# Designs tried in a protein design chat: VH-VL binders against Ferredoxin-fold anticodon-binding domain-containing protein 1 (FDXACB1). Part 14

Target 1, 94 residues: Ferredoxin-fold anticodon-binding domain-containing protein 1 (FDXACB1), of Homo sapiens (Human) (q9brp7r531to624)
Amino acid sequence: LYPPCYVHDVSFWIDQKKGFDELEFHTVARAVSQDTIISIQFLSRFQHPKTQQVSLCYRLTYQTCDKALTQQQVASMQSQFRKEIQQHLYVIPR
Below, E stands for the ipSAE of ESMFold2; O stands for the ipSAE of OpenDDE; V2 stands for 0.75 times the mean of E and O plus 0.25 times the DockQ between their complexes.

## First folded at step 7 (VH-VL; framework fv_sotevtamab)

Design n4 (from m58 with heavy chain D99G Y106H; at its last look DockQ between E and O 0.75; V2 from the best seeds 0.00; counts 0 for: pae E 2.03 > 2)
Fold by ESMFold2, look of step 7:
Structure n4 (fold): chain C 94 residues (1-94), chain A 123 residues (1-123), chain B 112 residues (1-112)
Amino acid sequence: as target 1 above (94 residues)
Amino acid sequence: QVQLVQSGAEVKKPGATVKISCKVSGYTFTDYYMHWVQQAPGKGLEWMGRVDPEDGETKYDPKFQGRVTITADTSTDTAYMELSSLRSEDTAVYYCARGYYGDISHWRYFDYWGQGTLVTVSS
Amino acid sequence: DIVMTQSPDSLAVSLGERATINCKSSQSVLYSVDNKNYLAWYQQKPGQPPKLLIYWASTRESGVPDRFSGSGSGTDFTLTISSLQAEDVAVYYCQQYYSTPTFGQGTKLEQL
């Protein structure tokens, strides 16, 4: 029996003057998930053709080896993570 | 020509506060971050913090958090670094350094530096 | 924090010879969004502030002689001076700017 693994993507607009701190993003992810996020993968960069705003998309993989996670627990972590990055990074989740 | 001119050397006693100025010319002060870097005698370079002169936002290295205050005065194009509760290990040269802001990353290298300000902390 | 470790701590090189300074980071400084290495090199002479030599690991700053070159990726980086000149005697620092800036401990380059 293999522990469940959950994959959720997060995308957000960045502040083009302040920029984005990828290491701080990883740090926030570990903190809000209590290290349940085992992988963070950059997926894509998008520049809006009208506004020129830049959006980044990352894939988060949730898993723990000592007890099974539920979909509800992961959804709660994902929701809190979206709030935390808006507060600590210069981003607007989309 | 970009120029960063710092205030002169200072001698302080333990427990005192020092405030160093960094006056800029040759560029728009609010278009770049201003960083401060410590170099103790015979030691390497240590980043202390930075300010965004446009909005006054700061970030500090945890090592200095609580003792350092970095500010910018856009009316005089001058940045300041204030270090309180001075100790003997704070004896160092302090540099201001300009950092480019970027569109997809937060941090940059430092392309222009002030001449440095020696602060000596002694009894 | 990302720890930057330089080697050697000091070296002596004869004029006209090659000097090589290594810098290792405790984690990758390759930014996944733009695939650039966020690594700079500085030269510091006595009584002077640091001077930027190289950024993005291998790009020379304007006015820096072409005998200075940078290479490497991820965690391992090298500054090379192809033919040492007397004015190159200095302390050299690497710096990462992938995250909160940190510097290597410095490498003192002396004339043998």
Scores: ipSAE 0.531, ipTM 0.882, lowest interface PAE 2.0, mean pLDDT 91
Fold by OpenDDE, look of step 7:
Structure n4 (fold): chain C 94 residues (1-94), chain A 123 residues (1-123), chain B 112 residues (1-112)
Amino acid sequence: as target 1 above (94 residues)
Amino acid sequence: QVQLVQSGAEVKKPGATVKISCKVSGYTFTDYYMHWVQQAPGKGLEWMGRVDPEDGETKYDPKFQGRVTITADTSTDTAYMELSSLRSEDTAVYYCARGYYGDISHWRYFDYWGQGTLVTVSS
Amino acid sequence: DIVMTQSPDSLAVSLGERATINCKSSQSVLYSVDNKNYLAWYQQKPGQPPKLLIYWASTRESGVPDRFSGSGSGTDFTLTISSLQAEDVAVYYCQQYYSTPTFGQGTKLEQL
């Protein structure tokens, strides 16, 4: 038996003037998720053809074996994650 | 040609403050970050922090946070590194180094370096 | 911070022989967005500032001799001098710039 996995994608606009720190992104993700994230995958980069703004999309996979993890808990962590990256990484969640 | 020229050697007492300058030429000052790196005698390299000369935005290594101040004067194309509350462990050669901007990440390697400034802290 | 560890701390190589320096990062310095290794190598001689040799793990800086090469990906990197010359005697540093820059402790390369 395997514990359930929950997958959520996160997309956000970056500030190219300030840059994007992927390590910090990972650090925030793991902190908010209380280390229940087992995988962070880069999915795609999008550049708006008119505004030239750049958006990044990552896939986060949540799973834990030492405690119960519900869909609602993961959704809450995902919501908090979106708030945290906006504050710490100067990104705008999509 | 790109040049980074630093101010001369300094001798300070513990508790004092030192301010080192790094004057650049041969490129547009505001197009690159200016970084500062510490190297104690016979030791390795330690990144201290950097400044964006365009807007003055800075980032520091936590080890130096609170004691180091990095600034840039675009009117003279000069970057400065000020280190306060000096201690014997701060005895080192300090380098300024140019770093690229990036398209996504702004962390980069250092392609040009100043000649270094020796700071000696002794009672 | 990402910790960079070089090996060996020092080595002596005869002229004309191959010198190999290794560098390991505590975590991957491969940036997902552009699939590049944010890793550089520097050469430092006594009384001089470091000199950039390699960036993006394997790209030689302009003016660097062909005998210098960088390889590796993720967490394991190598600087190779195919045929040691007398002027290559120096301390070599690896440096990651995937995040807040950090350097290896350095490798002292001497001539036998």
Scores: ipSAE 0.779, ipTM 0.932, lowest interface PAE 0.6, mean pLDDT 95
ESMFold2 (binder alone), look of step 7: mean pLDDT 92; pTM 0.948

Design n5 (from m58 with light chain S99G; at its last look DockQ between E and O 0.63; V2 from the best seeds 0.67)
Fold by OpenDDE, look of step 7:
Structure n5 (fold): chain C 94 residues (1-94), chain A 123 residues (1-123), chain B 112 residues (1-112)
Amino acid sequence: as target 1 above (94 residues)
Amino acid sequence: QVQLVQSGAEVKKPGATVKISCKVSGYTFTDYYMHWVQQAPGKGLEWMGRVDPEDGETKYDPKFQGRVTITADTSTDTAYMELSSLRSEDTAVYYCARDYYGDISYWRYFDYWGQGTLVTVSS
Amino acid sequence: DIVMTQSPDSLAVSLGERATINCKSSQSVLYSVDNKNYLAWYQQKPGQPPKLLIYWASTRESGVPDRFSGSGSGTDFTLTISSLQAEDVAVYYCQQYYGTPTFGQGTKLEQL
């Protein structure tokens, strides 16, 4: 029996002048998820054809075998993550 | 041409505060972060922190957090590094260094450097 | 912080011979978004500030002689001087900028 796996994508606009700190992104993700994130994958980069704004999309995979993890818990962590990256990184969640 | 010119050597007592300047020319001061790097005699390079001259935002290495203050004066195109509570271990050459950003990088490499400022801390 | 470790700490090479300096990062410095290695090399001579040689692991800074080359990816990088010249005697540093900037401890290159 394998523990349940939950996948959530996160997209956000970046500040091209400030840049995007991917390492900090990972750090915040692990902190908010209480180390239940087992994978963070870069999916795509989008540049708005008119505004030239850049958006990034990452896929976060949640899974743990040493404690209960529900879909609701993951959804809550994902929501908190969006708030945290907006505060710690120069990004705007989409 | 890009130039970073730092203030002269300093001699300080333990517990004192030193403030070093770095005046830039040849580029738009607010377009690039200014960093400060410490190099103790005969030792390697240690990043101390940086300032965004455009909005004054700073980042510091935890080693120097609480003792270092990096500022920028856009009216004079000058960056400053202030280090307080000086100790003998702070004896070093301090460099200002301009970064160069890539595509969407947050952290950068340093393409131009000041000539360095020697700070000697001794009783 | 990402720890950078160079090897060797020092080496002596005869003029005209190849010099090789290695740099290892404690974790990958490959940026997912642009698939570039955020690794730079600097040369520092006595009484002078560091001079940028290589960035993005393998791109030479303008004005840097062709005999300097950078290679590697992920966590293992190498600076190579194909034919050592007298003016190449210096201390060389690697630096990652994937995270908070950190430098290797330096490699002192001397003429044998």
Scores: ipSAE 0.767, ipTM 0.926, lowest interface PAE 0.7, mean pLDDT 95
Fold by ESMFold2, look of step 7:
Structure n5 (fold): chain C 94 residues (1-94), chain A 123 residues (1-123), chain B 112 residues (1-112)
Amino acid sequence: as target 1 above (94 residues)
Amino acid sequence: QVQLVQSGAEVKKPGATVKISCKVSGYTFTDYYMHWVQQAPGKGLEWMGRVDPEDGETKYDPKFQGRVTITADTSTDTAYMELSSLRSEDTAVYYCARDYYGDISYWRYFDYWGQGTLVTVSS
Amino acid sequence: DIVMTQSPDSLAVSLGERATINCKSSQSVLYSVDNKNYLAWYQQKPGQPPKLLIYWASTRESGVPDRFSGSGSGTDFTLTISSLQAEDVAVYYCQQYYGTPTFGQGTKLEQL
């Protein structure tokens, strides 16, 4: 419980017909973070009242027990994760 | 009335290719994914892959990747599954199946199935 | 891939008695966004394609008799036929659609 935790939210627009593959989302998160993400939590769904576009928001918690992560390392992982979900899923990061 | 009508049974030699059709009626073809499912004699159901008829995008099970091609022809409202390099183990009934898939609020299940097409691969 | 394991592989039940078929997934099929389990049950009679019975683990498809019910959440699911009728003799498959679709191996239900 001593190593710091870093919490980053990610939100993105989805393609409602193609859908959002939550399993693939988790797979990409684990791969990019090399398993340092210890929690992935769905936070909210938002539908824009005018455009009807739908966005989702997830909370990612980063931590390791054997060596403290730096804020810069986590920020790099989060940035890469945003890029990878756009590449592998039908999403556009917000 | 939703209907999925598949092409007739086929007998093939090992190494050949088979192409099965699935013609739809009673709904807008481009609104739903079309899936293909294999059932070997006395065996269970195995998912092969699917196509989005709207844009032709496909996804395949790794077991069949490289040998299966799934396509959709929106001018005839017909999906196709082509399986190449046939082996005796490919002897099976093949089904097309429609799903409500492509949105987080879609019901995700196969609600209509074709009647099945028997493909026999024998020497 | 999410592996679906059914039990038993075969089952014999007397007419009017309860039949219970279990299905276990190798990981959760609960979709966080809508809190639905993407688990379906199909019935297949000889020479016929599968027929959808249950979706979202417990919701009965229209036209399916009330004696069919589904239950469970996460990784453990059950199909129950409360009072077996002769026309219920079939093979039953569970299927998940949380990830790419995968089916259980099937359970053959026979009249005892």
Scores: ipSAE 0.597, ipTM 0.857, lowest interface PAE 1.4, mean pLDDT 89
ESMFold2 (binder alone), look of step 7: mean pLDDT 91; pTM 0.935

Design n6 (from m58 with light chain D34E; at its last look DockQ between E and O 0.92; V2 from the best seeds 0.00; counts 0 for: pae E 2.5 > 2)
Fold by ESMFold2, look of step 7:
Structure n6 (fold): chain C 94 residues (1-94), chain A 123 residues (1-123), chain B 112 residues (1-112)
Amino acid sequence: as target 1 above (94 residues)
Amino acid sequence: QVQLVQSGAEVKKPGATVKISCKVSGYTFTDYYMHWVQQAPGKGLEWMGRVDPEDGETKYDPKFQGRVTITADTSTDTAYMELSSLRSEDTAVYYCARDYYGDISYWRYFDYWGQGTLVTVSS
Amino acid sequence: DIVMTQSPDSLAVSLGERATINCKSSQSVLYSVENKNYLAWYQQKPGQPPKLLIYWASTRESGVPDRFSGSGSGTDFTLTISSLQAEDVAVYYCQQYYSTPTFGQGTKLEQL
């Protein structure tokens, strides 16, 4: 009775000088998915013990209310989202 | 001892261009973004834009985008703000301001400010 | 844009008395990754540039007297001067830096 719901995590290294703009991260997610991403949750911050590089991990939930998403459609959105954050937010997906 | 020293006051006619300098000392110029802030007489503060002196990347407030150009010259440790197509409402004091690197935040607060440069636009 | 609204627009306080300035943001400025409110306060005296007083809503900048304190969270913030001194007569601005920086309209603090 309820449409499928897809949950995927994204993690990425940040540029510590440039910094990470969380509001812009949400904006990119909404734009790329045409609001199909209904939830974005911060999960964790990790600092690599050797390089001191910092990574962040977020959980994305994909769902629509009017048409069922397929796994292929979600994979396409996830792939585009990873590309867009790398281009616009000074991050390197991992 | 951090110092930001701006160029002197300017008087301009409408349609002209002004270029203000901000020379820094007491820190590594390429380690911090340089911002520019407008304050019209008797008015509050408005952020104009910023430059990363390390790679020349800029961001501008849409209100000023298209008329403002912010640059950095690492050979002289000097930032510049150029405002074109001047109009009377551009009469203001213009400040350069350094942000502070202290966490992973993209946006930051301004810990050091230049003395300000008055630009007067009159016909 | 996050809109910053200060109240009051002006305030007159007797020397030695408490001054309170409020700042409200149109959305939360709490950065959850760092668990900090991205809110700063500045003092500006006539003919001078702004001077940083407080960052992360409540952390005093070095050299700022302890009579200045900041409090609040999320969208509602307060700058308090516990005992007004003559040199505290100035305009005070709040500024958010959770997103593209925006400032409150300013609060003029005067001596009664």
Scores: ipSAE 0.378, ipTM 0.831, lowest interface PAE 2.5, mean pLDDT 90
Fold by OpenDDE, look of step 7:
Structure n6 (fold): chain C 94 residues (1-94), chain A 123 residues (1-123), chain B 112 residues (1-112)
Amino acid sequence: as target 1 above (94 residues)
Amino acid sequence: QVQLVQSGAEVKKPGATVKISCKVSGYTFTDYYMHWVQQAPGKGLEWMGRVDPEDGETKYDPKFQGRVTITADTSTDTAYMELSSLRSEDTAVYYCARDYYGDISYWRYFDYWGQGTLVTVSS
Amino acid sequence: DIVMTQSPDSLAVSLGERATINCKSSQSVLYSVENKNYLAWYQQKPGQPPKLLIYWASTRESGVPDRFSGSGSGTDFTLTISSLQAEDVAVYYCQQYYSTPTFGQGTKLEQL
């Protein structure tokens, strides 16, 4: 029996001048998830045709073999992650 | 043309504080981060920190955290680097360097540099 | 921090010959969003600040001679001088800017 896998996408606007620290993004993700994230994938970059604002979308995959991981737990971690990246990175979650 | 002009050489005692200036011209000061890089004699380059002149936001290398203060004066287009509690190992040439960024990079490379300021720390 | 390691520490090359300097990062410096390697090369001569040569691993800065080229991806990068000139004698540094900026220890290039 394989442990359950949970997938969540996160999208956010970036500040083009400040830039986006991808490595810090990964670090925050792993910290908030207590190392239950097994994959972080960049999915897409979107630039608004009128405002020229840029947004990024990442896919986070949660899975662990050594403890129970529920959908509710992952949802909570995902919510916390959105708060943390807004606090630590110059991004605005969508 | 872009120019970064730093203040002159300094001689300090251990425990003292030094403040170096970097005056810029040829571009909009607030559009680019200003970085400071340390180079001990005969050694390599070490990033110390940077400031966003527009809002004063700073980032520091943990090695210098607590001793270094980087500021920017937009009225004079001048960046400053203050290093306190000086030690002999702080003897080095210090460079200010303007960064250049791509589309959405957070960290940057440095396209223009000051001429460097020698700080000598000796008893 | 991402550690940058250059090789060799020093080398001597005859005029007109090829010089090759390697740089290795402890982690990949490939930025996924832009699909670019955040790696720069600098040249530093005595008493002077570093001079930018290459950025994004392979793009020459304006004014840099064609004999300078950068290559590589991920964690392994190379600066090549196709035909060494006398004015190329200097210390060369690689620098990553995928994370907190860090430099290689430098490579001293001398004329043989």
Scores: ipSAE 0.678, ipTM 0.911, lowest interface PAE 0.9, mean pLDDT 95
ESMFold2 (binder alone), look of step 7: mean pLDDT 92; pTM 0.939

Design n7 (from m58 with light chain K36E W56Y; at its last fold request DockQ between E and O 0.80; V2 from the best seeds 0.73)
Fold by ESMFold2, look of step 7:
Structure n7 (fold): chain C 94 residues (1-94), chain A 123 residues (1-123), chain B 112 residues (1-112)
Amino acid sequence: as target 1 above (94 residues)
Amino acid sequence: QVQLVQSGAEVKKPGATVKISCKVSGYTFTDYYMHWVQQAPGKGLEWMGRVDPEDGETKYDPKFQGRVTITADTSTDTAYMELSSLRSEDTAVYYCARDYYGDISYWRYFDYWGQGTLVTVSS
Amino acid sequence: DIVMTQSPDSLAVSLGERATINCKSSQSVLYSVDNENYLAWYQQKPGQPPKLLIYYASTRESGVPDRFSGSGSGTDFTLTISSLQAEDVAVYYCQQYYSTPTFGQGTKLEQL
């Protein structure tokens, strides 16, 4: 038997002038997930052909050895994480 | 020609406040962040904080949070750093420094520096 | 915050010889999005502000002589002066800008 592993991607537009703080992004992810996010992987950068606006996409992997972790708990953590990055990192989730 | 010109040296007593100016020329002031860096005598460089002159947003190193106020006046193209509750260990040269504007990164390196302002805190 | 450690604290090098300064970060300064190392080098002469030499670990700033070069990746970085000139006597600092900026303690380069 093995602990469940949940994968969720998050993508967001960045503020071109303010920029994106990758280390702070990791810090927020750890905080809101109570360290259940075990992997954060950069996937892609997309530049909108008309507006030149830039979006980034990261993959989050949730897993834990010490708690029962359910799909509903992960969905809640993912939702909170999207709110937190919008509030603190000059990003707009998409 | 990009120039950052700081106000002159100051002598202060413990508990006082100092406000240093950094007047810029040769570029659009609101396009770049302005940073402040402390260098104590015989010591290295320590980042204090930054301001975005366009909207006034600031960030501070926690070591200085609560004592440092960084502002920008776009009508005079001048940034300011105010350090309150001065201590003898605040004796240092203070630099303003412009970062390189990037379209992806939050933090940047410093391509132009002011000449420095010596602040001496002495009883 | 990311701690930057330089070595040596000082060195003396004869004119025309190679000088090598090392900088180590407590964690990686490689930014995933652009694959650049967010590491800069500065030169500071007495009574002067720091002067930018190198950014992105290895890219020379405009007007910097080509005897200055930077190398390294992740956590280990090196500034090399291939043939020391008298005007290169200074203190050299590395700085990361992957997160809240921090500087190495400085390396004093003297003429032997």
Scores: ipSAE 0.654, ipTM 0.893, lowest interface PAE 1.1, mean pLDDT 92
Fold by OpenDDE, fold request of step 12:
Structure n7 (fold): chain C 94 residues (1-94), chain A 123 residues (1-123), chain B 112 residues (1-112)
Amino acid sequence: as target 1 above (94 residues)
Amino acid sequence: QVQLVQSGAEVKKPGATVKISCKVSGYTFTDYYMHWVQQAPGKGLEWMGRVDPEDGETKYDPKFQGRVTITADTSTDTAYMELSSLRSEDTAVYYCARDYYGDISYWRYFDYWGQGTLVTVSS
Amino acid sequence: DIVMTQSPDSLAVSLGERATINCKSSQSVLYSVDNENYLAWYQQKPGQPPKLLIYYASTRESGVPDRFSGSGSGTDFTLTISSLQAEDVAVYYCQQYYSTPTFGQGTKLEQL
């Protein structure tokens, strides 16, 4: 049996004047998750038809063989990640 | 016609501070990041940092350990690079280089460069 | 930081012959959002600043002769001069801008 994996999507508005640093996004994700994230996949770009604001969506997959990983632990990591990207990147989580 | 014109060569002693300028013309100064790149004699190119002239935000390479200060004066369309606690290994040509922002990406390439400023550090 | 490594460090090519310079990044410089390779090539002649040749790995900057071409994706990139001209003698640098900008060590291209 393989250890369970948990999938969570994260969406955020970007600052089009500053741009989005994808590698920094990855770095923050792995730091917050304590390297339990095994995959980060870009899913989609959305542009609000009225405001023209741009949003990005990524899928994060959590999995580890080192210790038991629960849904609650991952949910907590995801919540912390949303806070961290808002502080480190020019983004606003949705 | 985009132009980046830098100040003249400098000769400094170790421990001193140097400040070089980069005056731009032919485009809106605040629409582009301004970067600084170091090139030691006969060596390659090393990114030092950048400034957003619109709000003054800066990013620096950790290599310079807080010795570098990059600023922008929108009233004169001039960017500055100040390097303190100069060492002999700081002897190099320093370039300012333009980078447009406003794209999806935070980082981009350098399409226009200044002519370079030689800084010589010797006792 | 992403490390850029060029090969060779130097090469000599006869006029009219093909010159090939390789550049490898320590990790992928492909941006997921726009699916572009964030890789640029520069030419630098003695006493002059670098000149932009190629961006997004394969797009030529305006005014650059068509004998210059860029190719590659992910971590492996190549700059090719299809027919070397005398004015092409210079040092060439690759640069990634997927993250904090870093340059290759440079390749000195001489005329044989």
Scores: ipSAE 0.872, ipTM 0.949, lowest interface PAE 0.5, mean pLDDT 95
ESMFold2 (binder alone), look of step 7: mean pLDDT 92; pTM 0.938
OpenDDE, look of step 7: ipSAE 0.729; ipTM 0.920
ESMFold2, look of step 8: ipSAE 0.572; ipTM 0.871
ESMFold2 (binder alone), look of step 8: mean pLDDT 91; pTM 0.936
OpenDDE, look of step 8: ipSAE 0.701; ipTM 0.915
ESMFold2, fold request of step 12: ipSAE 0.482, 0.542, 0.420; ipTM 0.855, 0.868, 0.843
ESMFold2 (binder alone), fold request of step 12: mean pLDDT 92, 92, 92; pTM 0.937, 0.938, 0.940
OpenDDE, fold request of step 12: ipSAE 0.868, 0.868; ipTM 0.947, 0.947

